# Designs tried in a protein design chat: VHH binders against q9ft69r177to353. Part 28

Target 1, 177 residues: q9ft69r177to353
Amino acid sequence: LSTWVAHKDCLVLAATGSGKSLCFQIPALLTGKVVVVISPLISLMHDQCLKLSRHKVSACFLGSGQLDNCIEEKAMQGMYQIIYVCPETVVRLIKPLQKLAKTHGIALFAIDEAHCVSKWGHDFRPHYRKLSVLRENFCASNLEFLEYDVPIMALTATATVNVQEDILESLHLSKET
Short names: E, the ipSAE of ESMFold2; O, the ipSAE of OpenDDE; V2, 0.75 times the mean of E and O plus 0.25 times the DockQ between their complexes.

## First folded at step 23 (VHH; framework vhh_7uia_1)

Design x1 (at its last look DockQ between E and O 0.88; V2 from the best seeds 0.00; counts 0 for: framework grips)
Fold by ESMFold2, look of step 23:
Structure x1 (fold): chain B 177 residues (1-177), chain A 121 residues (1-121)
Amino acid sequence: as target 1 above (177 residues)
Amino acid sequence: QLQLVETGGGLVKPGGSLRLSCVVSGFTFSSYNMAWVRQAPGKELEWVSNINPSGGRIYYRDSVKGRFTISTDNAKNTLYLQMSSLKPEDTAVYYCARYSKDWTKTMFDYWGQGTQVTVSS
């Protein structure tokens, strides 16, 4: 979280069930800005939205599995604090998300299950390798209304050094000692 | 009175089958998306399947796909979950739930009381 306060990207290595999701939920609550979470599975996104709803945090998911066509428009209007999206959906929504960043602010992009970007990992998902577009489309040099780049937080429960390096390289995050 | 009432739970051996029913009243059934959600002892709620009763769009959690079938009978205002090839991991209380039309307030605005499904030798 200190990296997010300094407007920097980070890689979070935390065990499943250790409160990993708090790393991106707290920024949403503290700033009132939207947090966009990229996740690989509709069941995971659905379960997280259900949990947040029972704690009275406004959240939604977009993509396959969403039966309500109005949710995407409401999400892009800033009505939900946390928006879960699958990798291919976030790529499609780059332009609407830029507008959302301008009108309501995006506190960060959280890439959950970030090991899915690595062919060295146990759960490679090819659409995850396209997520580097988030850095280039949400940097202050390319969007005049941004004072700082929108931070990217990559999260995974387990990753070898090779997988960690692949995550940092593929998502265009800084490598740190 | 808006009501969601689940029935059909019980004890079944691994590999067995059950059909859950959820009879609804007090709202226009075909106007709302519906879901089955389950909770195993000591665990979080987890989504199982959803359906648009008026349109027939259907999605499943990967771990139940091919084994469970969600359906509706609009004439009876009833939501079904046909469960086959049951595994001990499917042991849970199963709820039917109605999606809210306004997720800013809540995702599911009405829940049934739940029906217990136990899968054990």
Scores: ipSAE 0.554, ipTM 0.818, lowest interface PAE 1.8, mean pLDDT 82
Fold by OpenDDE, look of step 23:
Parts: structure tokens; sequence; C-alpha cells
Structure x1 (fold): chain B 177 residues (1-177), chain A 121 residues (1-121)
């Protein structure tokens, strides 16, 4: 959270069930800006939305398993505090997300299960290798309306040194991360 | 009055089968997306499966794929969950839930009372 406050990218290593989700949920609650969470599984997105709903936090998920086609439009209008999205869908939504960042503000990109970017990890997912588009398209050098780069928080329960390096490199996170 | 009533829970051995039913009243069943959600002891609620009764779109949690089948009978206003090859980790209270039309307010706007499913040798 300290790194987020400083508008810096960070890698969060936290065990399953440790409450690591709070790390990216709190920014949404504090700033009133949207947090976008990249998640690999429909079930995870469902579970998180379900959990958040019980805490009166507005959340939705975009991508496969979506039941309402209007949700995407509402999400891009800033109607939800937290938007879960699968990696393949976030790539498609880069331009709409830039508009969201401009009109409403995006507090954080959270990449959950970040180890999926690495072939050294136990759950490699090719689509995660495309997530560098987030750093590339949401930086102050590319978007004039941004005072700071939108922070990216990568989260994983377990990662070897090699996996950590892959995460940092693949996601184009700051070297200071 | 809107109501969701689950039935069909019980005690089964591993590998066994159960069929859960959820009878809904007070709204047009086919106009809403429906889901099964479960909560195991000491664990968080987890989504199991959902279905659009009108469109037939169906999705499952990975851990239940191939074992569970969600279905509807619109004429009976009933949601089903056929569970087979049950495992101890499937032990939970199973809830029938209606998706809200407005997720900005809540994901599920109505729930049943739940039915206990216990898988134990």
Amino acid sequence: as target 1 above (177 residues)
Amino acid sequence: QLQLVETGGGLVKPGGSLRLSCVVSGFTFSSYNMAWVRQAPGKELEWVSNINPSGGRIYYRDSVKGRFTISTDNAKNTLYLQMSSLKPEDTAVYYCARYSKDWTKTMFDYWGQGTQVTVSS
C-alpha cells in the first residue's frame, strides 16, 4: 500500500488466504477511483464479486461468463468500484479503459495470479504475456491527462526468484519495484 | 412475495449423487439469471454455477465441471443442480440465488434459505 500511495508499481507476495485482495480493494475505497483487476479464472472473479457484494462494494467482472452485455458499458462509465477482467478482455478494452481513466480515474491495475506470466510457474497462461500493454498504455508519457503513471500491482502467492523476475520483466514494471 | 426454496440436500458418500431443486415464486423465472452458490464450513461463499433460463448460457466452476449440471424448468419455475461424483470438498450449504439486474447495488438480490449437502464416508 505504501508503494501504491507513492504511485509506484509493486509486486506483492502473499500466501493464499492471507487477504492479499485487500491490497487492491482498499485503493478503490479510499480514492473513489476504479480499480481494475486482471484475473485468470471466471470462478475467481465470481467469488471476488460475491465477496465484495456482501461488503457493499460495487464490483463486476468482464469477459467469459458475463451474463449481461450492458455491464461492460456501465463499467467503462465508472459505475463500479472494482472491475475484474480476464487478460484477453483487458487487451481488447485498452481504449475504453483509457477513457475511463480520463473521465473517472483508475487508481490501480491489479494483476492477480501474476505468476501466470512465467513458464517457470505452475500455471503459465499465454494471455498474461500480453499484459505489458497496461504499462505501455497507462503512463504519463503516453496519456497527457495523467499526472502519474497508473500503478500496477502484481500479486502472487508463491514465486521463485525466476518467476519474480519474469513478472517484473514481462509486465514492464518499474525497475524500482 | 418473492421466494426461493432449495430442496434435495442430504448426506451422501463420496462418489454419490444428489439433485438439488430451487423453486422460485413471485417473479418471472425466465427473466432472470440464476446461480448456485455454496459455503463450506469456515470458508467463504463461492460461486458454483449459473444459467440464463431464457438464453441457455451456462457456466461452471472448474472444480465442478463434468460433475455438476445446472438446468431449469421454466414451466415449473425451478432451478436444478444435478451433482454427481461428489467429493468431500463439495460439502457445503448450497444456495439458490437470483442475479440482480443492477450490479451497482448488489450481485444477488434474492437468496434461498440453503440446503445442506454433506459428502462423507
Scores: ipSAE 0.835, ipTM 0.929, lowest interface PAE 0.5, mean pLDDT 92
ESMFold2 (binder alone), look of step 23: mean pLDDT 83; pTM 0.845

Design x2 (at its last look DockQ between E and O 0.94; V2 from the best seeds 0.00; counts 0 for: pae E 2.04 > 2)
Fold by OpenDDE, look of step 23:
Structure x2 (fold): chain B 177 residues (1-177), chain A 121 residues (1-121)
Amino acid sequence: as target 1 above (177 residues)
Amino acid sequence: QLQLVETGGGLVKPGGSLRLSCVVSGFTFSKYNMAWVRQAPGKELEWVSSISPSGGRIYYRDSVQGRFTISTDNAKNTLYLQMSSLKPEDTAVYYCARYSKDWTKTMFDYWGQGTQVTVSS
C-alpha cells in the first residue's frame, strides 16, 4: 500500500487466504477512483464480486461468464468501484479504459495471479503475456491527462525468483519495483 | 411477497448424486438470471453456477464443471441443480439466488434460506 500511495508499481507476494485482495480493494475505497483487477478465472471473479457485494462495495466482472451485456457499458462509465476482467478482455478494452481513466479515474491496475505470466510458474496463461499493454497505455508519457502513471500491482501467492523476474519483465513494471 | 425456497439437500456418500430444487414466487422467474451459491463451514461464499432466463447462457465454477448441471423449468418457476459424483469438498449450504438487475447496488438481490448438502463416507 505504501508503494501505491507513492504511485509506484509493486509486486505483492502473499500466501493464499492472507487477504491479498484488500491490497487492491482499499485504493478504490479510499480514492473513489476505479480499481481494475485482472483475474484469470470466472469463478474467482464471481467469488470476489459476491464477497464485495455483501460488503456494500460495487463490483462487476467483464468477459466470459457475464450474463448481462449492459454491465460493460456501465463499468466503463465508472458505475462500479472495482472491475474484474480477464486478460483477453482487458486488451480489448484499452481504449474504453483510457476514457474511464480520463473521466472518472483509475486508481490502480491489479494483476491477480501474476505468476500466470511465467512459464516457470505452475499455471502459465498465454494471455497474461499481453498485459504489458497496461503499462504501455496508461503512463503519463502516453496520456497527457495523467499526472502520473497509473500504478500496477502484481499479486501472487508464490513465486520463485525466476517467476518474479518474469512478472516484472513481462508486465513492464518499473525497475524500482 | 418474493420468496425462494430450496429443497433436495441431504446426506450422501462420495460419488453420490443429489438434485436441488429452488421454487420461486412473487416475480417472473423467466426474466431473471439465477444462480446457485454455496458456503462451506468456515469458508467464504462460493459461486457455483448461473443460468440466463432463456437458458442460453450457463456457467459453472471449474471444480463442479462436468459434475453439476443447472437448469430451469419456467412453467414450474423452479431452478434445479443436479449434482453428481459428489465429493466431500462439495459439502456446504446451497443457496439459490436471483441476480439483481442493477449490480451497482447488489449482485444478488434475493436469496433462499439454503439447503444443507453433506458429502461424507
Scores: ipSAE 0.857, ipTM 0.935, lowest interface PAE 0.5, mean pLDDT 93
Fold by ESMFold2, look of step 23:
Order: sequence, then structure tokens, then C-alpha cells
Structure x2 (fold): chain B 177 residues (1-177), chain A 121 residues (1-121)
Amino acid sequence: as target 1 above (177 residues)
Amino acid sequence: QLQLVETGGGLVKPGGSLRLSCVVSGFTFSKYNMAWVRQAPGKELEWVSSISPSGGRIYYRDSVQGRFTISTDNAKNTLYLQMSSLKPEDTAVYYCARYSKDWTKTMFDYWGQGTQVTVSS
């Protein structure tokens, strides 16, 4: 969390079940700003939203698995603390998300299962390669209302050094010190 | 008096089939999205499948895609889950659940009591 308080990108390497999700959930609760989480599977997003709902944290997911047509509109109005999106959906929503960042603030983008960006990992997904667009479209140099870049937090349970470096390079993240 | 009642669980060998039913009462069934959610002993709840009221939009967890079929019968106010090619990892209590129309408060606002599915040799 100290890295996020300093408004810097980070790569979180932690075993499944070690509380990885708290790394992005706590900033949402502490700031009142929205956290946007990119996830590769509707099942993962569903399960996380269900878990958050049982802990009384407002959350939603957006994408092809969402049956309720009103949720995207409510999400862009800032009604949910945590928004899960699939990679292709977040790319489509860049402009509405810029508006959300201006009106309500986005505390960070969390890229869950970040190893999906790497062909050297066990679960490569080509849409993850497009997520460098987040850095480009949510940096302070490109958006005058931002005083600092929106931090990007990449999270994965396992990654070799090659996969870790591919994540950092592909998503244009700074190395953690 | 809103009620969701699951039936159709039981013990079955690997590769077998079961059909779960969820009979609902106390709300307009045709106006709500519905889901099956399961929980294995000591595990977290897992979403299994979702269906729109018309049956026109259906989604499955990837591990059950092609093996499970969700459906509804609005005349009987009943949600179904046809399970085939069952595996030991499908062993769980299966719940039917109703999606809330206000996810700022909760994702699922009503749950059944659950029905046990056990897949074992």
C-alpha cells in the first residue's frame, strides 16, 4: 500500500489466497474513489463481485456476461466503489472512464491475472496486450485535470522473472524499488 | 412471502447426470435475472450460470460450459440446471439466486436453501 499512497505503479506477486485483492480494495475504501479492476474471465469477476457483496462493498462487473443493461450507466456515474471489466471492455470505455476520473476520481487501475499479458506465462490472452492504453489515456501529461498519473497495479499469483519483465514492459509500468 | 426451493440433488457417479429445479414464488419470475451458485465444503461461493428471464441471454462458468444447461419455465416459475458429465469437483451445495436490481446494496437479494450434489465413485 505505501507504493499506492505515493501514486506509483506496482507489480504485486503474491500466492493465491494471500489477500492480493485487498491491495486494490483498501484504496477504494480509504479514498472513496473508484477502483477499476481488469480481469480475464466472467467467472472470476462474478465470484469477486459476489464476495464483495457479501462483505457489503458496492461492486459490479461490465462486459458480455452482464445481464443488467443499467449497470454500465450507474458505474460511469460513480455508484460502485469497485468496477470489474474485461480487457476488451475497458478499451472500449476509455472516454467514459476519463469522465469518471474527472467527476469522481479513479484511485487506480488494477490489472488482475497480469501474467495473461505474457506469451511466456501459462495463460496468454492477446487482449491483455492492449492494456498499455491505460497508461497513455490516464497520465497527467495527457489529462489536464490530473495532478498525477492514475496508478496501475498489476497482480499475479505466479510469475517467472521473464514473465514479470514482460508484464512491466508490455503495460509500461515503472519498476518497484 | 418470497421463496426459492431447490430440488433434484443427490449422489451420482462421475460421468452421470442430474437436473436441478428451483421453484420460485412471491415475485414476478419473468422480471428477474437468475443464477445458479454453488459452494463446496470449506470453499467460497462460486457462480455457475446465469439466465435472463426470456432465456435469450445465458452465461456459464468456463469449467461447466458444454456440460451444464440452464433454462427456465416461466409458466411453472421454475429455474433448471441440467448437469451432465459430472465430475468430483462439481460436488457442492447448489443454490438458486435472484439478481438484485440494485447492486449498490447487494448482487443477489434472495437465495434458496440449497440442494446437495455429490459426485463420487
Scores: ipSAE 0.501, ipTM 0.795, lowest interface PAE 2.0, mean pLDDT 81
ESMFold2 (binder alone), look of step 23: mean pLDDT 84; pTM 0.847

Design x3 (at its last look DockQ between E and O 0.88; V2 from the best seeds 0.00; counts 0 for: framework grips)
Fold by ESMFold2, look of step 23:
Structure x3 (fold): chain B 177 residues (1-177), chain A 121 residues (1-121)
Amino acid sequence: as target 1 above (177 residues)
Amino acid sequence: QLQLVETGGGLVKPGGSLRLSCVVSGFTFSSYNMAWVRQAPGKELEWVSSISPSGGRIYYRDSVQGRFTISTDNAKNTLYLQMSSLKPEDTAVYYCARYSKDWKKTMFDYWGQGTQVTVSS
């Protein structure tokens, strides 16, 4: 969390079930800004949204598995504090997300299961390698209304040194963390 | 008076089958997305499967894909979950749930009482 208050990217390495999701949930609660979470599976997104709903945190997921056609529009209008999206969907939504950042603010992008970017990881997913566009499209040099780059928080439970290096390189994360 | 009533749970051996039913009343069944959600003892709620009112869009958790089949009978206002090739890991209370149309407030706005499924030798 201290890395996030310094407006810097970070890589969070924490065991499954250790509460690593709090690392991105707390910024949403403290700032009132939206947190966008990239996740690889609809089951993971469903379970997280259900958990947050039970704790009275407004959340949704977008992409495959979403049966309600109205959720995406409402999410881009700032209705939900935490938005889970699959990798291919977030790339499609870059422009609406830029508008959301201007109107409501985006506290950070969380890339959950970040090891999926690495071919050395146990669960490589090619769409994860396209997530470098988040850095390029949400930096202060490209969006005049931002005072600071929107931080990118990469989270994984299992990352060897090779996988950690691949995560940093593939996602274009700053080395200030 | 909105009600969701699950039936069909029970004790079954590994590899066995069960069919869960959820009879709904008090709302237009064909207007809402529905889901099965389960909870194993001491664990968090876990989404299992979802279905659109038309039955045209169906999704499964990957650990049950190919073993479970969700379906509806709109004339009977009934949601089904056909479970086959059951494993001990499927042991849980199974709930039917209705997706809210206002996810800002809650994801599921109505839940059944649950039916126990126990898979044990």
Scores: ipSAE 0.528, ipTM 0.805, lowest interface PAE 1.8, mean pLDDT 81
Fold by OpenDDE, look of step 23:
Structure x3 (fold): chain B 177 residues (1-177), chain A 121 residues (1-121)
Amino acid sequence: as target 1 above (177 residues)
Amino acid sequence: QLQLVETGGGLVKPGGSLRLSCVVSGFTFSSYNMAWVRQAPGKELEWVSSISPSGGRIYYRDSVQGRFTISTDNAKNTLYLQMSSLKPEDTAVYYCARYSKDWKKTMFDYWGQGTQVTVSS
């Protein structure tokens, strides 16, 4: 959270059930800006939305498994505090997300299960290798309305040194991370 | 008065089957997305399956995919969950839930009291 406050990228290593989700939920609550969370599984996104709804936090998930065809439009209009999205969908939504960043603000990109970027990890997912588009498209150097780069928080329960390095490199996170 | 009533739970051995039913009243069943949600002891609520009013959209959590089947009978205002190849990890209270038409407020606006499913040797 300290790194987030400093508008810096960070890698969070936290065990499952440790409350690591709070790390990216708090920014949404504090700033009133949207937090976008990349998650690999519909079930995980669904569970998180369910959990958040009980805590009076508005959340949705985007991608496959949607029952509401209008949910994407609502999300891009800033209707939800937290937007869960699968990696393949976030790539498609770069332009709409830039608009969201401009109109409502994006406080944080959280990449959950970040170890999925690494073939050294136990759950490699090719689509995670495309998530460098977040750093590339949400920086102050390419978006004039941004005062600072939108922070990226990578989260994983376990990661070897190799996996950590892969996460930093693949996501184009700052080396100071 | 809006009501959802789950039935069909019980004790079953691993590999067994159960069929849960949820009878709804007090609203137009065919106009709402429905879901099954479960909560195991000491665990958080987790989504299990969802179905659209027409039945055209059906989704499952990965761990139950291929084992569970969600369906509806609009004439009976009933939601079903056919569970097969049950595992101990499926042990939970199963809730029938109605999706809210406004997710901004809550994902589910009504659900039943739940039915206990116990899978044990």
Scores: ipSAE 0.742, ipTM 0.881, lowest interface PAE 0.6, mean pLDDT 92
ESMFold2 (binder alone), look of step 23: mean pLDDT 85; pTM 0.859

Design x4 (at its last read DockQ between E and O 0.97; V2 from the best seeds 0.78)
Fold by OpenDDE, last read:
Structure x4 (fold): chain B 177 residues (1-177), chain A 121 residues (1-121)
Amino acid sequence: as target 1 above (177 residues)
Amino acid sequence: QLQLVETGGGLVKPGGSLRLSCVVSGFTFSSYNMAWVRQAPGKELEWVSSISPKGGRIYYRDSVQGRFTISTDNAKNTLYLQMSSLKPEDTAVYYCARYSKDWTKTMFDYWGQGTQVTVSS
């Protein structure tokens, strides 16, 4: 959280069930800006939205598995505090997310299960290798309305040194990470 | 007066089958997305399956894919969950739930009382 407050990218290593999700949920609650969470599975996104709903936090997930066709438009209008998306969907939504960043504000991009970006990991997912588009498209040098780069938080339960390095490199995280 | 009532739960051995039913009343069944959700002892609620009105789109949790089948009978205002090849890890209270039209307030706006499914040798 300290790194987020400083508007810096960070890699969070936390065991499953340790409450690591609070690391990216709290920023949404404190700032009123939207947190976008990249997650690999429909079931995970669905479960997280269900959990947040019970705690009266407005959340949704987009892409495959979402039955309500109106939610995406509402999400891009800033109606939800937390938006879950799979890698494929977030790539498709780069331009709408830029508009969201401009009109409402995005507090954080959280990349859950970040180890999926690495072939050294136990669950490699090719689409995670496209997530460098986040750093490339949400920086102050490219978007004039941004005072600072939108922070990116990568989260993983376990990662070897090789996996950690691969996460930092593949996602183009700031050198201050 | 809106109500969701689950039935069909019980005790079965591993590899067995059960068919859950959820009878709804007080709203137009075919106008809402529906879901099954379950909660095992000491665990969080987890989504199991969802179905769009008229059954046009269906999704499953990976762990139940190929074993569970969600369906609807609009004439009977009933949601079904056919469960086969049941495993001990499927033991839980199963709820039918209606998706809300406003997720800014709540994801599911109505739930049934739940039906217990126990898979044990």
Scores: ipSAE 0.905, ipTM 0.960, lowest interface PAE 0.5, mean pLDDT 94
Fold by ESMFold2, look of step 23:
Structure x4 (fold): chain B 177 residues (1-177), chain A 121 residues (1-121)
Amino acid sequence: as target 1 above (177 residues)
Amino acid sequence: QLQLVETGGGLVKPGGSLRLSCVVSGFTFSSYNMAWVRQAPGKELEWVSSISPKGGRIYYRDSVQGRFTISTDNAKNTLYLQMSSLKPEDTAVYYCARYSKDWTKTMFDYWGQGTQVTVSS
């Protein structure tokens, strides 16, 4: 978390089951600001929201698999501490998310399963390559109300050096992690 | 009194089939999204499948897609899960759950007692 306190991007390499989701959950709890988590699978998002709900943390997911049409509007009004979104959905929501950052603050964007950006990896997903828009649309130079860029935290269980470099390049992350 | 009652669990060999039923009472069944959620021994709860009122939208966990079918009979206020091609990893307690309309408080506001499904040779 030292990188998050310094308002910088980071790449988290953590084994499956090591609690890597805490890396983005703790900032939400400590700051009271929203954390937005990009995730590739309905089942992962659903299971995480269920777990958080049982621990009394308000959370939702947006995108494919969401049956309740009202949740997106409530999320953009700041009603949930942690918002999970599919990659394609977050691109659609850039403007509402900019408003959310202004009204309630966004502590960070977490890109879970970040190896999905890489064709060198075992689970390439083309929509992940579009996530570089997060840096462009949530930096202090482009949003006057921001004192600091909204940090981007990329998380993956394991990645080869080629995959790690592809993650950093494709998402336009700094290598200061 | 609001109730969710699951039935239909049991012991079955790999490759077999079971149909789970959840009879609901005490709320307007056709106004709520519903789900099946399972818990294997010593494991966390896992979402299995979801269905909208009237059955217009249905989603499945990847590992059960093509093997399980969720459905409703609104006239009988009953949620079903037809399970086929069962595998040992499907062994769990299966719960019927109702989605809350206010996720700021909880994701599922009512749960059944669960029914045990055991898949073993």
Scores: ipSAE 0.544, ipTM 0.816, lowest interface PAE 1.8, mean pLDDT 82
ESMFold2 (binder alone), look of step 23: mean pLDDT 85; pTM 0.866
OpenDDE, look of step 23: ipSAE 0.858; ipTM 0.935
ESMFold2, fold request of step 25: ipSAE 0.517, 0.495, 0.513; ipTM 0.800, 0.791, 0.802
ESMFold2 (binder alone), fold request of step 25: mean pLDDT 85, 85, 85; pTM 0.862, 0.858, 0.860
OpenDDE, fold request of step 25: ipSAE 0.904, 0.904, 0.902; ipTM 0.961, 0.960, 0.959
ESMFold2, last read: ipSAE 0.533, 0.460, 0.475; ipTM 0.810, 0.775, 0.780
ESMFold2 (binder alone), last read: mean pLDDT 85, 85, 85; pTM 0.863, 0.861, 0.862
OpenDDE, last read: ipSAE 0.902, 0.905; ipTM 0.959, 0.961

Design z1 (at its last look DockQ between E and O 0.58; V2 from the best seeds 0.00; counts 0 for: pae E 4.6 > 2, framework grips)
Fold by ESMFold2, look of step 23:
Structure z1 (fold): chain B 177 residues (1-177), chain A 121 residues (1-121)
Amino acid sequence: as target 1 above (177 residues)
Amino acid sequence: QLQLVETGGGLVKPGGSLRLSCVVSGFTFSSYSMAWVRQAPGKELEWVSSISPSGGSIYYRDSVKGRFTISTDNAKNTLYLQMSSLKPEDTAVYYCARSSKDSTKTSFDYWGQGTQVTVSS
């Protein structure tokens, strides 16, 4: 959490079911800004939205498996605190998300199941390798209204040292020695 | 009055089949996306499958793809879930749910009472 307050990237290693979702949910609640969560499976996004609905947190998912044609427009108008998106969908929505960052603010991008970026992991997904565009398109040098870069939080339950290094390198996350 | 009534649950051996039905009343069935959501004892709700109002878009949770089939019969205002190759991990209460038109408040605004599916040797 301290890393997020300092506007820095981070990698979260936590067991499945240990509450790693709180790492990105708390910033949304504390700041009132939108949190965008990249997730690899429609089932995971559905389950998270169901859970958050029970806790009265407005959340949606965008991408494959979404049957509501209007939800994307509502999301870009700032109607949801937490937006779950598939990797390929977030790439398509870069420009609308830049506008959302200006109008409502984006507290961070959370990349859930970040091990999917690594060919050395058990669940490689090629679309995850394209997520470095988030850094490129939400940095203070690119968007004049930003004082500092929108932080990227990568989350995974299982990662060897090689996979962790691949995550940091592939997503262009800041490192501290 | 809006009502969703699930039937078709029961006890079945692993590898068996069941067909769940959800009869709806009090709304235009063909105007809403419908879903099956399940809950195992002591676990969180899990989305299983969704179907668009037209029936043209269908999605499944990965763990049930190829085993479960969602469908509708608009003439009977009925949603179905055909379950085949059932596994003990499919044991849960299965709910029929209607997608909310105002998803900022809730994902599903009306739920059935649920029907128990138990898969046990």
Scores: ipSAE 0.241, ipTM 0.649, lowest interface PAE 4.6, mean pLDDT 78
Fold by OpenDDE, look of step 23:
Formats: sequence, C-alpha cells, structure tokens
Structure z1 (fold): chain B 177 residues (1-177), chain A 121 residues (1-121)
Amino acid sequence: as target 1 above (177 residues)
Amino acid sequence: QLQLVETGGGLVKPGGSLRLSCVVSGFTFSSYSMAWVRQAPGKELEWVSSISPSGGSIYYRDSVKGRFTISTDNAKNTLYLQMSSLKPEDTAVYYCARSSKDSTKTSFDYWGQGTQVTVSS
C-alpha cells in the first residue's frame, strides 16, 4: 500500500486467504477512482464481486461470462468501484479504459495470479503475456492527462525468483518495483 | 410480497444427485436473471450458477461445470439446480437469488432462506 501511495508499481507475494485482495480493494475505497483487477478465473471474479457487494462496494465482472453487454458500458462510465476483467478482455478495452482514466480516474491496475505470465510457473496463461499493454498505455508519457503512471500491482501467492523476474519483465513494471 | 423458497436439499453420498428448486412469488419471474449461490460452513459465499431471463445465457462456476445444470420453468415460477456427481466440497447451504436490474451476475436484491445440501459418506 505504501508503494501504491507513492504511485509505484509493486509485486505482492501473499498466500491465498491472506487478505491480498485488500491490497487492491483499499485503493478503490480510499479514492474515488476505479480499480481494475485482472484475473484469470471467472468464478473467482464472481466470488469477489459477490463478496464486495455484501460490503457495499460496487464491483462488476467484464468478460465472456457477463449476462448483459450493457455492463461494460456502465463500467467504462465509472459506475463501478472495482472492475474485474479477464486478460483477453482488458486488452480489448484499452481505449475505453483510457477514457475511464481520463474521466473518472483509475487508481490501480491489479494483476492477480501474476505468475501466469511465466512459463516457469505452474499455471502459464498466454494472455497474461499481453498485459504489458497496461504499462505501455497508462503512463504519463503516453497519456497527457496523467500526472503519473497508473500504478500496477502484481499479486501472486507463490513465485520463484525466476517467476518474479518474469513478472517484472513481462509486465514492464517500473524498475523501481 | 416478494419471496423465494428453496427446496430439495438433503443428505446424499458422494457421486449422488440432488435437484434443488426455488419457487418465486411477488415478481415477474421471467423478467429477471436468477442465480444459485452457496455457502459452506466457515467459508464465504460462492457464486454457483446464473441464468438469464430468456435462458439464453447460462453460466457456471468452474468447479461445478459438467455436473450442475441450472434451468427455469416460467410457467411454474421456478428455478432449478440439478446437481450430479456430488462431492463433499459441494456441501453448503444453497441460496436462490434474484439478480438486480443492474444486469450484473453478482448483484442480488432478494434471497431465499436457503436449503442445506450435505454430501457425505
């Protein structure tokens, strides 16, 4: 959280059930800006949205498993505090998210299960390798309305040194990470 | 008065089957997306399955795909969950829930009292 406050990228190593979700949920609560969470598991995203809804936090899931396509439009209009999205979907939504960043602000990109970027990991997912687009498209050098780069928080329960390096490199996280 | 009433729960052995029913009243059943949510002892709520008003869109939790089937009978104002190949991990209170009109799968405005499903040898 300290790194987030400093608008820096960070890698969070936390076991399942350790409350790592709070790391990216808190920014949404402390700021009026949106947190976008990239997750590989639809069921997990649903569970999180459900959990958040019970705690009066507005959250939605964007991806192939949505019941209403209008939810995407609403999300891009800043109607939800937390947006869960699959990797493949977030890539498609780069431009709409840039607009969201401009109009409402994005406090954080959280990449859950970040180890999925690494072939050294136990759960490699090719779409995660495309998530460097986040750093590339949400930096102050690219978007004139940004005072600072939108922080990226990569989260994983387990990661070897090699996997950690892959996460940092693959996601193009700040060298200060 | 709006009401959702779940039935069909019980004790079953691993590999067994159960069919849950949720009878709704007080609203136009066919106009709302419906869902099943469960909560195991000491665990948080888990989304299980959702179905759109038309039945054209159906979604399942990964762990129940291929085993559970969600369906509706609009004439009876009833939501169903056919569960097969049940596992101990499926043990939970199962709730029927109406989706809010915000068109999200995980936003629900009304819930039933729940029905207990216990899978045990």
Scores: ipSAE 0.035, ipTM 0.500, lowest interface PAE 2.8, mean pLDDT 87
ESMFold2 (binder alone), look of step 23: mean pLDDT 80; pTM 0.811

